# Designs tried in a protein design chat: VHH binders against Apical endosomal glycoprotein (Mamdc4). Part 21

Target 1, 160 residues: Apical endosomal glycoprotein (Mamdc4), of Rattus norvegicus (Rat) (q63191r268to427)
Amino acid sequence: SHHMATDFETGLGPWTQLEGWTRNFSAGSMVSPAWPHRDHSRNSAYGFFLVSVAKPGTTAVLYSPEFQGSVSYNCSFTFYYYLHGSEANQFQLFVQAQGLNTTQPPVLLRSRHGELGTAWVRDRVNIQSAHPFRILLAGETGPGGFVGLDDLIMSNHCIL
Short names: E, the ipSAE of ESMFold2; O, the ipSAE of OpenDDE; V2, 0.75 times the mean of E and O plus 0.25 times the DockQ between their complexes.

## First folded at step 11 (VHH; framework vhh_7n9e_1)

Design x3 (from w4 with L50F Y111V; at its last look DockQ between E and O 0.63; V2 from the best seeds 0.00; counts 0 for: pae O 4.8 > 2, grease 25.9 > 24.2)
Fold by ESMFold2, look of step 11:
Structure x3 (fold): chain B 160 residues (1-160), chain A 122 residues (1-122)
Amino acid sequence: as target 1 above (160 residues)
Amino acid sequence: DVQLVESGGGLVQAGGSLRLSCAASGFTFSDYYMYWGRQAPGKGREWVSFISGSGSYTAYASSVKGRFTISRDNAKNTLYLQMNNLKPEDTALYYCAKYTTEGSYTYEFDVWGQGTQVTVSS
């Protein structure tokens, strides 16, 4: 029954394959008015989150570790995201099957666009895959915008 | 209506190269991840590569990595697949596809074109 949660307060946890995402906090990097005033996990200006630092119009990507497949249970993934300061912000969540002979394209489970206010938004996906898989989290910041992630929570059925 | 029209297929000897094009219309092209798939005779559909809306992130199936390059020109609403060092195993109908389904585990809801045939002779 133990969920795996990554709140980024001490590091990246199992989320070690990334490009264009950077761990940061509100008070230490107030570069833009779009920056969240508080992280989600600690509700603190000094709490950490991931922020997309990719060039405007480029994609930041983060891959989960590889999870085992299951034909009986799904892997529940809960996450918090923050899109503020630009109508051109984007966030996508894909699931990509793994293995030597996988034939399925990455599956788009969530796509969010634009301005969502100054609050962290909670969402959850349920992943049912017979094959080993990874979750891909992709973000693109618009001009003057901010795209962030915090509190990535994997259920007990997300088995490494 | 969303339309995807592939072109650039043909007959080529093993070791050769082809560049496929996919002309897109009916949607804001730059907002969407796109992918190439293929279907060989007697086989199911197989993904080949996908690309982010900006074109800055790409991924490939292991069977084509290092030989194929996906790209896009958002000003021309066109997706490309550069195929180098072609092998007979690459013989297939190649199609481009647009992601449109959210919260589903089936690519059958994606929009794809009718495809362009690539035939690689030994």
Scores: ipSAE 0.329, ipTM 0.704, lowest interface PAE 3.4, mean pLDDT 79
Fold by OpenDDE, look of step 11:
Structure x3 (fold): chain B 160 residues (1-160), chain A 122 residues (1-122)
Amino acid sequence: as target 1 above (160 residues)
Amino acid sequence: DVQLVESGGGLVQAGGSLRLSCAASGFTFSDYYMYWGRQAPGKGREWVSFISGSGSYTAYASSVKGRFTISRDNAKNTLYLQMNNLKPEDTALYYCAKYTTEGSYTYEFDVWGQGTQVTVSS
């Protein structure tokens, strides 16, 4: 088993299917007052992360590659997100499984709204699926806000 | 009470189009993801399309992708399904559904409407 971790420092890694997200570095208030001063991976003003660039009220979606679960152990997904500058900010995590005959609808596992401060927030989900699945990370930026992602980490029991 | 009322179904020839509507009441419509589902005779319910609260994110079953378009008007508390290039295999009772709660792994829905019948003839 392989441990898949993406810190966005050199690229998107396997997280290449995206709409409304872009890889960027910590530019601080030069871009927006809500912009992170530091990324999470390197705690650096020059470190990289993902940011939603969709207009306010529009959802940016990031798709994982397809994963298989382990028979004996739960797949876990650890990630860091940043919600600052607007009470209208939103972050959601979905899991979408591929059924026998068709793809199943996305299932909402995490939902966060509002202003969470000038800090990267750690979260972790355990994913159990009888079928192959993808993770969907959705961000919606409120006016004047910032929604970011960094350090997406799959456990060894998530089979790529 | 949460209520969903579908309309717009009918009989149409293959290759034709229909536009379904779902009128929602009893909850803050824009706060919820909505679904279209359908049930063909002798088959179980299957999901057709998914749309986020704002309408900015949509998803489709592989069988309808490229032919169906889901949309919503939050000001009117109405969900829509534009169905183009209809096929006989699209014949089913079409349901509008409200997404239930966060964290479910079973793809449960909070409420379904009574449905609207769509029949596509050859």
Scores: ipSAE 0.025, ipTM 0.367, lowest interface PAE 4.8, mean pLDDT 87
ESMFold2 (binder alone), look of step 11: mean pLDDT 84; pTM 0.849

Design x4 (from w4 with A59Y Y111V; at its last look DockQ between E and O 0.42; V2 from the best seeds 0.00; counts 0 for: pae E 13.2 > 2, grease 25.9 > 24.2)
Fold by OpenDDE, look of step 11:
Structure x4 (fold): chain B 160 residues (1-160), chain A 122 residues (1-122)
Amino acid sequence: as target 1 above (160 residues)
Amino acid sequence: DVQLVESGGGLVQAGGSLRLSCAASGFTFSDYYMYWGRQAPGKGREWVSLISGSGSYTYYASSVKGRFTISRDNAKNTLYLQMNNLKPEDTALYYCAKYTTEGSYTYEFDVWGQGTQVTVSS
């Protein structure tokens, strides 16, 4: 069994449904002074990551493919995010389940605001759902800020 | 006590518009995501739209995207739903709900109002 891991080095992988996010690398486009000097996957100035390009006050949203949970083991999601350059930066992780007859509203599992420094921050969530589900990663960039994502890793018990 | 009171429903012809309001009290309104849902006759509850505390994040069910707009006035503790190009299938009891705490896995909302009836005629 294989876990689904996306480092954005060669593309978006299965994370193809997105609004307001773009794949970019650290050294090539200094759009903001808050731009990271290196990605997380390769620790390289030429490595790739996702960055929110939505205007301030607008939310960028990245959608996972639909997953099934395991009966005996918890699905886990490990990811890295970057919030720098503005106290108004925001990152949120939602899980949205598809019920038998209707889609449920997204459920907020993680919320981070503000300036977290010049470092990629690691986080991990366990996802339990009786129904198929999607992960929503939302970013809002404050003025002069940077909001980024890298290395999205699903455990083996997240069934695609 | 937490209270949510919906208003603005009514009878409207297909293609028409309505604006729903939800007056909130008993909690710090701006700290919570808010949710519009609806229940049609003989059907279960379905979510319609979600909005973050600040209003920066909005999300819509596929069935209403492009026609409905969720918004809020935190100074007035009021949630809104602008419904344009209404269809007969939009007929339902519309209710607002306070979002659950962060980290919940139940997909439940802790409080909701009594709802306001929206009827769209052909």
Scores: ipSAE 0.052, ipTM 0.517, lowest interface PAE 2.9, mean pLDDT 88
Fold by ESMFold2, look of step 11:
Structure x4 (fold): chain B 160 residues (1-160), chain A 122 residues (1-122)
Amino acid sequence: as target 1 above (160 residues)
Amino acid sequence: DVQLVESGGGLVQAGGSLRLSCAASGFTFSDYYMYWGRQAPGKGREWVSLISGSGSYTYYASSVKGRFTISRDNAKNTLYLQMNNLKPEDTALYYCAKYTTEGSYTYEFDVWGQGTQVTVSS
């Protein structure tokens, strides 16, 4: 369905911005994500992406909606990220269990840092959680840095 | 054999400060995100603060942001929590925990210390 992918053309879709992410438009130009594998080049992202504009030392944070847990199958999450302008840029992906009486600690699944030039980088994680969960996407810019997100794609096993 | 040993707790007046330490052994400390949690009597565990393996990323629960500072010394295998402007509501058993490494594809249980008691009076 439409909630399985977010390309930011009309907003954040189902994602909730907590702090510091800003939607940008490339003004008459296509924003092309980096496609690391030609089998997956059938789709192209157009137009918009999120950019971290948080102050140094402050994290930009974006949360997914709550997904159902399962012990039987993985929720596959594909995403594109962009690190430019600073060796101190950081990008992190966490999963946090939901629906419990206690606040659960986020669990780090991906951490990326530094300067990657002007190319979008594709990555994928598989999430198996017995409890309902949210995905947390965190960016932190270094001095003069630029951290971007685009094309957040969930598999059919990521059930709302 | 992973061991986490908290220290530095005690009795303190409201508005005071404490610095907690967590001595870690049995794993490559700098490879792991670490965090502090707390548990008040009759309440569930509350997540407090998180720090990356290098120390370059930190995150705080809203209830402590601006008052608490997480840090680590990777040469000493030690995690710290500086707690300033303490309030009676900060009274709890404070514990440190080890997270999974960067790049894990499986959500895993944390490993916890036994905790150090912080009691804030008046």
Scores: ipSAE 0.000, ipTM 0.211, lowest interface PAE 13.2, mean pLDDT 71
ESMFold2 (binder alone), look of step 11: mean pLDDT 81; pTM 0.820

Design x5 (from w4 with K98R T100E E108S; at its last look DockQ between E and O 0.68; V2 from the best seeds 0.00; counts 0 for: pae E 6.6 > 2, grease 24.8 > 24.2)
Fold by OpenDDE, look of step 11:
Structure x5 (fold): chain B 160 residues (1-160), chain A 122 residues (1-122)
Amino acid sequence: as target 1 above (160 residues)
Amino acid sequence: DVQLVESGGGLVQAGGSLRLSCAASGFTFSDYYMYWGRQAPGKGREWVSLISGSGSYTAYASSVKGRFTISRDNAKNTLYLQMNNLKPEDTALYYCARYETEGSYTYSFDYWGQGTQVTVSS
């Protein structure tokens, strides 16, 4: 049994393959007026989270390590995201499976757009795959907006 | 109405290149991920490439990675597929598709074109 939880407080954990995301804390940020006042993990102005630093209109992508599902139980992924400051903000979750001879196309499981307020939003997906798979988290920040991630939690039935 | 119209296919020798285009209309093109797929004779549909709305994220099937390049011009509502070092096994009907906003554990597209034929001779 393996439980993988990443709160970004001390680092990226296994979420080390990333483009356009960076780890930051909330206190005193002048990057954007949409910047969160506190992280989710510690509910602290000094807590850490991931933020998209890609220029507005471009996509930041975060890749999970490769996982395998359980034969008897569903793998689940719980996460928190933050979309504030622009109606053009976008967050998407893909699952991409590795086929026998080739990768399968990314499958879009979640898509969120717009202004969701000054709060971390909780979401949870069940992942079923006959093949090893990766999770892709994509963020696109609108002008003046903020797109963030925190507390990425894999269930015990997601085998690393 | 949503429309996708592919063009640029043809006959090419192995090792050659083609550039496919997909003209989109009837929706806000830049808001959607776009998809290239193909279907060879006697085979099922297979994915080729995916691109995000802005074009900053791309993905490729293993069979075409390093040879094909997906791109888009949102100002022209056009999707492209640059195909280099073409092989006979690339022979197929190539089609573009619009990615859905949220899908299941299968391909998640809601519209696709009629396709353009690509034939690669030995």
Scores: ipSAE 0.081, ipTM 0.537, lowest interface PAE 2.5, mean pLDDT 89
Fold by ESMFold2, look of step 11:
Structure x5 (fold): chain B 160 residues (1-160), chain A 122 residues (1-122)
Amino acid sequence: as target 1 above (160 residues)
Amino acid sequence: DVQLVESGGGLVQAGGSLRLSCAASGFTFSDYYMYWGRQAPGKGREWVSLISGSGSYTAYASSVKGRFTISRDNAKNTLYLQMNNLKPEDTALYYCARYETEGSYTYSFDYWGQGTQVTVSS
């Protein structure tokens, strides 16, 4: 299938970082035991991922390009996330309708909190929006923790 | 029990300011994104602003951006909305809500308050 995938090996791809996310790799930081030992896409200490490096209590924000709306199909979004080192880690996925005159609130599709160990966790959401939309990924690290993202995969029904 | 109680509404002249409060109880306030919405007579509900659990990320509807400021005090379990340069079209019932941690892609709230009335005269 011709779908949009971002594994961060050469950059952010189509994603735009607003604040607080940075692209890194496991061997690039050896200070904290909570740091991911391997990325997901290459299963390697030298493979790249995004990590929230915002201060604890500060939200890192990443957003997608604008996708077309559809009433006939779902845009499927698969992603891998990492929450380790703190029970106060948080991760949220919102969908924001785009347009001149939207009255709809941003929709929270996923919220994850706490400590999930040293493994990358897969999740998937299906998005149906009649309006053009963006996906917003928000991460907030707890003290001593890390929040990471890798392998952001949009189905071929997610049309720019 | 989860409770959200708004206050600080009133009658104000166009160009004036108000500060709304939302007192939260019955949950760990700092764990949740919080939301201000409003409903004018004869109109549907519309979103105004949201804020992350720490208060570090905020977003606004285009109609209020630059005039309204959302904030929170996690030590007091209180959410705020500072409303400056008010216009008659800002007249509405203003309410706060808590984002649900699990939900559909269409709706994200599991608790909200009864609201506080803001009326802006010419």
Scores: ipSAE 0.084, ipTM 0.548, lowest interface PAE 6.6, mean pLDDT 77
ESMFold2 (binder alone), look of step 11: mean pLDDT 82; pTM 0.820

Design x6 (from w4 with T101P; at its last look DockQ between E and O 0.73; V2 from the best seeds 0.00; counts 0 for: pae E 9.4 > 2)
Fold by OpenDDE, look of step 11:
Structure x6 (fold): chain B 160 residues (1-160), chain A 122 residues (1-122)
Amino acid sequence: as target 1 above (160 residues)
Amino acid sequence: DVQLVESGGGLVQAGGSLRLSCAASGFTFSDYYMYWGRQAPGKGREWVSLISGSGSYTAYASSVKGRFTISRDNAKNTLYLQMNNLKPEDTALYYCAKYTPEGSYTYEFDYWGQGTQVTVSS
């Protein structure tokens, strides 16, 4: 068994396939009034997180490595996201399974829109798949908004 | 009411190209992911391509990747599918659909149109 937890404090970990996301820290809120004052993992102004740097209206996508589920236990994914500064902010979580002969379409499991305040929001999904799968985390930032991710945690039953 | 009307299908020789369109109405088009699906004779429905609201994220089935291109014009509430290097196995009724707000682990298509027939001859 392997427990994969990424807090982005030292790097991206296995979350290395990304488009429109960047690792940053909360210090220096000069970037945007919507910038978080603290990360989640360290509750620090100098802690790191992921932020969408795609222009407003453009989708940033983060891809997990490929996982396999456990036959006996559910794979779970716990994560924290931050949506502030715009009602047009959007966050979505997809699961995309690899079929026997072809990749299956992404399945939307979570969708959040709008202004959620100056707080990291905790969420957790149980992932059941008969096939290997990847998690896709998509963020779209509204004008003046901020979309962030922190503390991506896979359970022991998610096999890398 | 949500309406999706596909067009642009037809008969084409192998190696040819077609461009499908899907006119959407009854919802805020730009707020939703859209996808193309198809159903060949004697087969079940299969997904073809997916595009995000802004159009910046796209995904494709393995069978069409590199040949098909999904796009959208949010100002016109229209979804497109450029199909190049068409093959006989691409013959199918093509549908467009609006992505559900939140799905389950079973992917289901939401079709509101009649589809457009694409026939690729050898």
Scores: ipSAE 0.029, ipTM 0.456, lowest interface PAE 3.0, mean pLDDT 88
Fold by ESMFold2, look of step 11:
Structure x6 (fold): chain B 160 residues (1-160), chain A 122 residues (1-122)
Amino acid sequence: as target 1 above (160 residues)
Amino acid sequence: DVQLVESGGGLVQAGGSLRLSCAASGFTFSDYYMYWGRQAPGKGREWVSLISGSGSYTAYASSVKGRFTISRDNAKNTLYLQMNNLKPEDTALYYCAKYTPEGSYTYEFDYWGQGTQVTVSS
């Protein structure tokens, strides 16, 4: 079935380094009109997702574990996100090279802004890096908005 | 039509401070992550610091962490770098750069300025 998938139903899986993201569900105590009525993985009001709860003007950041580099294969990363309820919502996906003598800046691969409707949006990036790397998922929730993640799926070539 | 103009460089004694500015035009400044980099004579470009569009997320190269502070004023379309406790190894041409929001994975930026020289004497 899955390559390596995190649906947040039983925890964070390999995504154990984060700030400003919290596991929650649609019928939970933090629900607002902008929240999805259902998660993606279970299509359920009780299915879990990550939601950005960073203070306005701050950024939630979720870090992958470090993946090994490869010049032959790319790491294919599929993810679902939900941006609703504010034109000021922000979501970014970065890759940051590791294992070098000099610290490397994150490299922006995806940027999404504002209002994307009332459905979970699927996207995928293919990462080819000769060096070890991390994936960073950043979210910033606008006033009255929602920024969420579900179903983070890493291919077999995303080697821990 | 993107323009980035750095200023605030100069000659300073080790241990001193400088504040660099980067005036931006030709794009919606607050929508983009911004970057400070530097290039010492005879060396390749080295990243220094990064800041998110809102200013809430920052990152620093290990050589400057704790000494340099990146900030931005989105109302003035201006990026700043406060440099404290300067060392001779900080001597370089400093430039600002704009990240592309839809770029493929590469270690490069789509625009950068002409730079402002910082020279730190012993």
Scores: ipSAE 0.006, ipTM 0.361, lowest interface PAE 9.4, mean pLDDT 80
ESMFold2 (binder alone), look of step 11: mean pLDDT 80; pTM 0.810

Design x7 (from w4 with Y99W Y111S; at its last look DockQ between E and O 0.79; V2 from the best seeds 0.00; counts 0 for: pae E 11.1 > 2)
Fold by ESMFold2, look of step 11:
Structure x7 (fold): chain B 160 residues (1-160), chain A 122 residues (1-122)
Amino acid sequence: as target 1 above (160 residues)
Amino acid sequence: DVQLVESGGGLVQAGGSLRLSCAASGFTFSDYYMYWGRQAPGKGREWVSLISGSGSYTAYASSVKGRFTISRDNAKNTLYLQMNNLKPEDTALYYCAKWTTEGSYTYEFDSWGQGTQVTVSS
């Protein structure tokens, strides 16, 4: 079985950033009291994750490579996120159709905000699109807060 | 009880500018992505631009990128579209809309206005 997984231990993998996500690890930078003490992929202070470092009023954006469309199956995307230290933290997951004659708006599939405690939270979305698509991950930290991502996993049905 | 009221349309010469407004009420405006769309005679609806609740993320249809600018004033519950270098093909009924749901791959609008007419002459 073949799938795409990104644990950030060796960089962004196939993901690219538009703005504001930074690869880091728990013991290497203590930017905020809400800083996670361990990453998710290795449960280690030295395992890597992405953190949103966009200033207030801006949004950190990360996007996937283009996946093929399919009418026969869905593409399953599993991810781990961390929102702690502020009730103003925000995280959104969008899907945007690609390869069309006209530009399409992103479709919001997940929106999370505020305080979710000190543990990495697993979530999963299923994407069925007749058109090629990209996934967009947007984060915005509140004052004293932290927004993080780790372990971005696409199922075998997510075809590049 | 959501209300969206567009204004600022009119007749303008090619190359000219207009600024559209959309006054919103009946919901927490800053919580929602907002859209501008348009409908030309004999054509279906086209999306034009969108903006995040905070205003920090924007996107544009290829046909208007570089000429149109979306913005919002969350204190006044108002969405704007600045349209520059207008062309005859921009002639359409322009409307604003509010995104409705999360959790599925779909473009669903639960509210939209009646629109404001923009007519661009040669």
Scores: ipSAE 0.005, ipTM 0.262, lowest interface PAE 11.1, mean pLDDT 74
Fold by OpenDDE, look of step 11:
Structure x7 (fold): chain B 160 residues (1-160), chain A 122 residues (1-122)
Amino acid sequence: as target 1 above (160 residues)
Amino acid sequence: DVQLVESGGGLVQAGGSLRLSCAASGFTFSDYYMYWGRQAPGKGREWVSLISGSGSYTAYASSVKGRFTISRDNAKNTLYLQMNNLKPEDTALYYCAKWTTEGSYTYEFDSWGQGTQVTVSS
């Protein structure tokens, strides 16, 4: 079993398929008042995280590598997100399984909207799938808002 | 009451194009992910495409990716499916559906229309 944790401090890790996300650090708070003052991993103004840079009203999507679940234990995914500066902010987590012959449609497991304050929010999902699957993390930034991700952690029962 | 009415189907030659429409009513259209599915004769239902409420996120089945385009006009409460480079294997009854439940490990959606028949001849 392998434990996959990505804190974005040195790069994207295995989370290399992305649209509308970029790796950045909190020192950019001068750009937007909604920008976090500190990352989650290091609690640092110079720590790194992912931020949605998609146009307001458009969706940034981050794709995980393909995983398989454990037969005996549930795969779990722990992550931190940041929604601040706009009531129109949105974060969604999808799971998309690979069927026998084709991919299945993404399944929406988490949805958060609005202004959640100047704090990283922790969430955790248990993923059960009879088929290999990918996690999709979608962010939509409202006007003047900020949508961020940090510390993406897969449990040992998520098999690459 | 929720209503979904599909239209735009027909007979087309292989390589041709069709544009399907789905008129929605009875719910706040822009708040829901919408779904295109199809069912070929003797086969089960299969998903074709998905679009988010705002339209900014889309997904496609492998079999139609690059050929089909899902879109929506929230002002008109209408869902669309542009189908290009159609193939005989695309022949099916096409239906639209509304996503119903968040957080499920199964695909839960509502469909209320009779569907629209798409027939692609070789």
Scores: ipSAE 0.043, ipTM 0.351, lowest interface PAE 4.9, mean pLDDT 88
ESMFold2 (binder alone), look of step 11: mean pLDDT 83; pTM 0.831

Design x8 (at its last look DockQ between E and O 0.58; V2 from the best seeds 0.00; counts 0 for: pae E 8.0 > 2)
Fold by OpenDDE, look of step 11:
Structure x8 (fold): chain B 160 residues (1-160), chain A 123 residues (1-123)
Amino acid sequence: as target 1 above (160 residues)
Amino acid sequence: DVQLVESGGGLVQAGGSLRLSCAASGFTFSDYYMYWGRQAPGKGREWVSLISGSGSYTAYASSVKGRFTISRDNAKNTLYLQMNNLKPEDTALYYCAKYTTESGSYTYEFDYWGQGTQVTVSS
């Protein structure tokens, strides 16, 4: 079993397939007044996180590597997200499994919309799949808003 | 009440094209991911394509990737499926569906489906 945790402090880790997300830190940010003052990993103004830089109304998508579940134990995914500055902010988590012959459609497991305050929000999903799967994290930033991700943590029963 | 009404199906020769439409009402169209599916005779439902609320994210089944294009006009509350280079194996009843707000389960849940439009591709 392998435990995979990505805090974005030194890079993207295995989360290298992304559209509309960028790695950044909070200190000195003039991009948006909704920008977090501190990351979650280090609780630091100089800590790193992912932020959606897609145009308002455009969806940024982050793809995990392909994982396999354990036969005896459920894979779990713990993550932190930040939605502030706009009621139009949106965050969604999908799981997409690869079937024997074809890829299955993404399945929506989490959906958050709106203003959640100046705090990183913790969430956790259990993923049970008979087939290899990927996690899709989608963010859509409203005007003047901020959508961020930090500390993506896979349990040791999620196999790369 | 939520309504989804598909149109644009018909008979077409192999290699031809069709454009399907799905008129949506009864919900805030732009807030939801939308889905195209199909069901061939004697087969179960299979997914074809998915599009995000804004239209900026799309996904396709392997069998249609490169040939089909999903799009939407949120001002018209309409979902589209451009189907090019159609094949006999594309023959099916095509339907659109509304994604649920939050599934919480790995079950491919959609809360509403249309009645479908028939697409027949001849050899």
Scores: ipSAE 0.032, ipTM 0.352, lowest interface PAE 3.7, mean pLDDT 87
Fold by ESMFold2, look of step 11:
Structure x8 (fold): chain B 160 residues (1-160), chain A 123 residues (1-123)
Amino acid sequence: as target 1 above (160 residues)
Amino acid sequence: DVQLVESGGGLVQAGGSLRLSCAASGFTFSDYYMYWGRQAPGKGREWVSLISGSGSYTAYASSVKGRFTISRDNAKNTLYLQMNNLKPEDTALYYCAKYTTESGSYTYEFDYWGQGTQVTVSS
């Protein structure tokens, strides 16, 4: 099930950026030939998506609200991403445990890089964590390329 | 074969500095996140810091944040750890590691690729 979904049509929803991601749409902001011609959520040039606009060579970072531990429940995260226009594009998905005195690093669950064509790509991860956690999405746009996100969907077992 | 060779350890006074190096070979260094970890006598393994392939994203364990800086030189296939304001509790064998993605599960992982380099901090 899909308890929390963010399609960026009216903002970031519950997601918080550290820097470098921006909400945009295809028809109103054609800033590069690699720009998606349609968003994913509405399949429209006027639908919105999130694009990495961090400084060259700088990682754009977006993170979720804190979720409770999920060892008793399946917390699933589905997302759509877009990597086009550069072989140096990068996208990573981390899970970071939260809490007092944790020594756990962020865990890298997905890493994608390079050129993936002009279609939005769907992926899904399941998260089990004994501790509260956040999802962290990092994008790095290569020269002349774009890294985009749309339709970030958390299942109803991902509990705030 | 993948090889990681750590160097730069030694004996240093509390408050002092050291710079560790990790020479990497056998893989495309710039494609991978890299990590430093450490193990003190009588304690379990502890991660220290990680860095993205480009070097633009870094993260630190709370015990070292503000004192240690991870960096990399992709032209030299070398990972670094600048360690400042060292404390006796930083005494450990320090390792560098290369990580890969695990499908669908949240886990914590080190890979050990050499003998590490010893750092000893005296009061």
Scores: ipSAE 0.012, ipTM 0.404, lowest interface PAE 8.0, mean pLDDT 74
ESMFold2 (binder alone), look of step 11: mean pLDDT 81; pTM 0.816

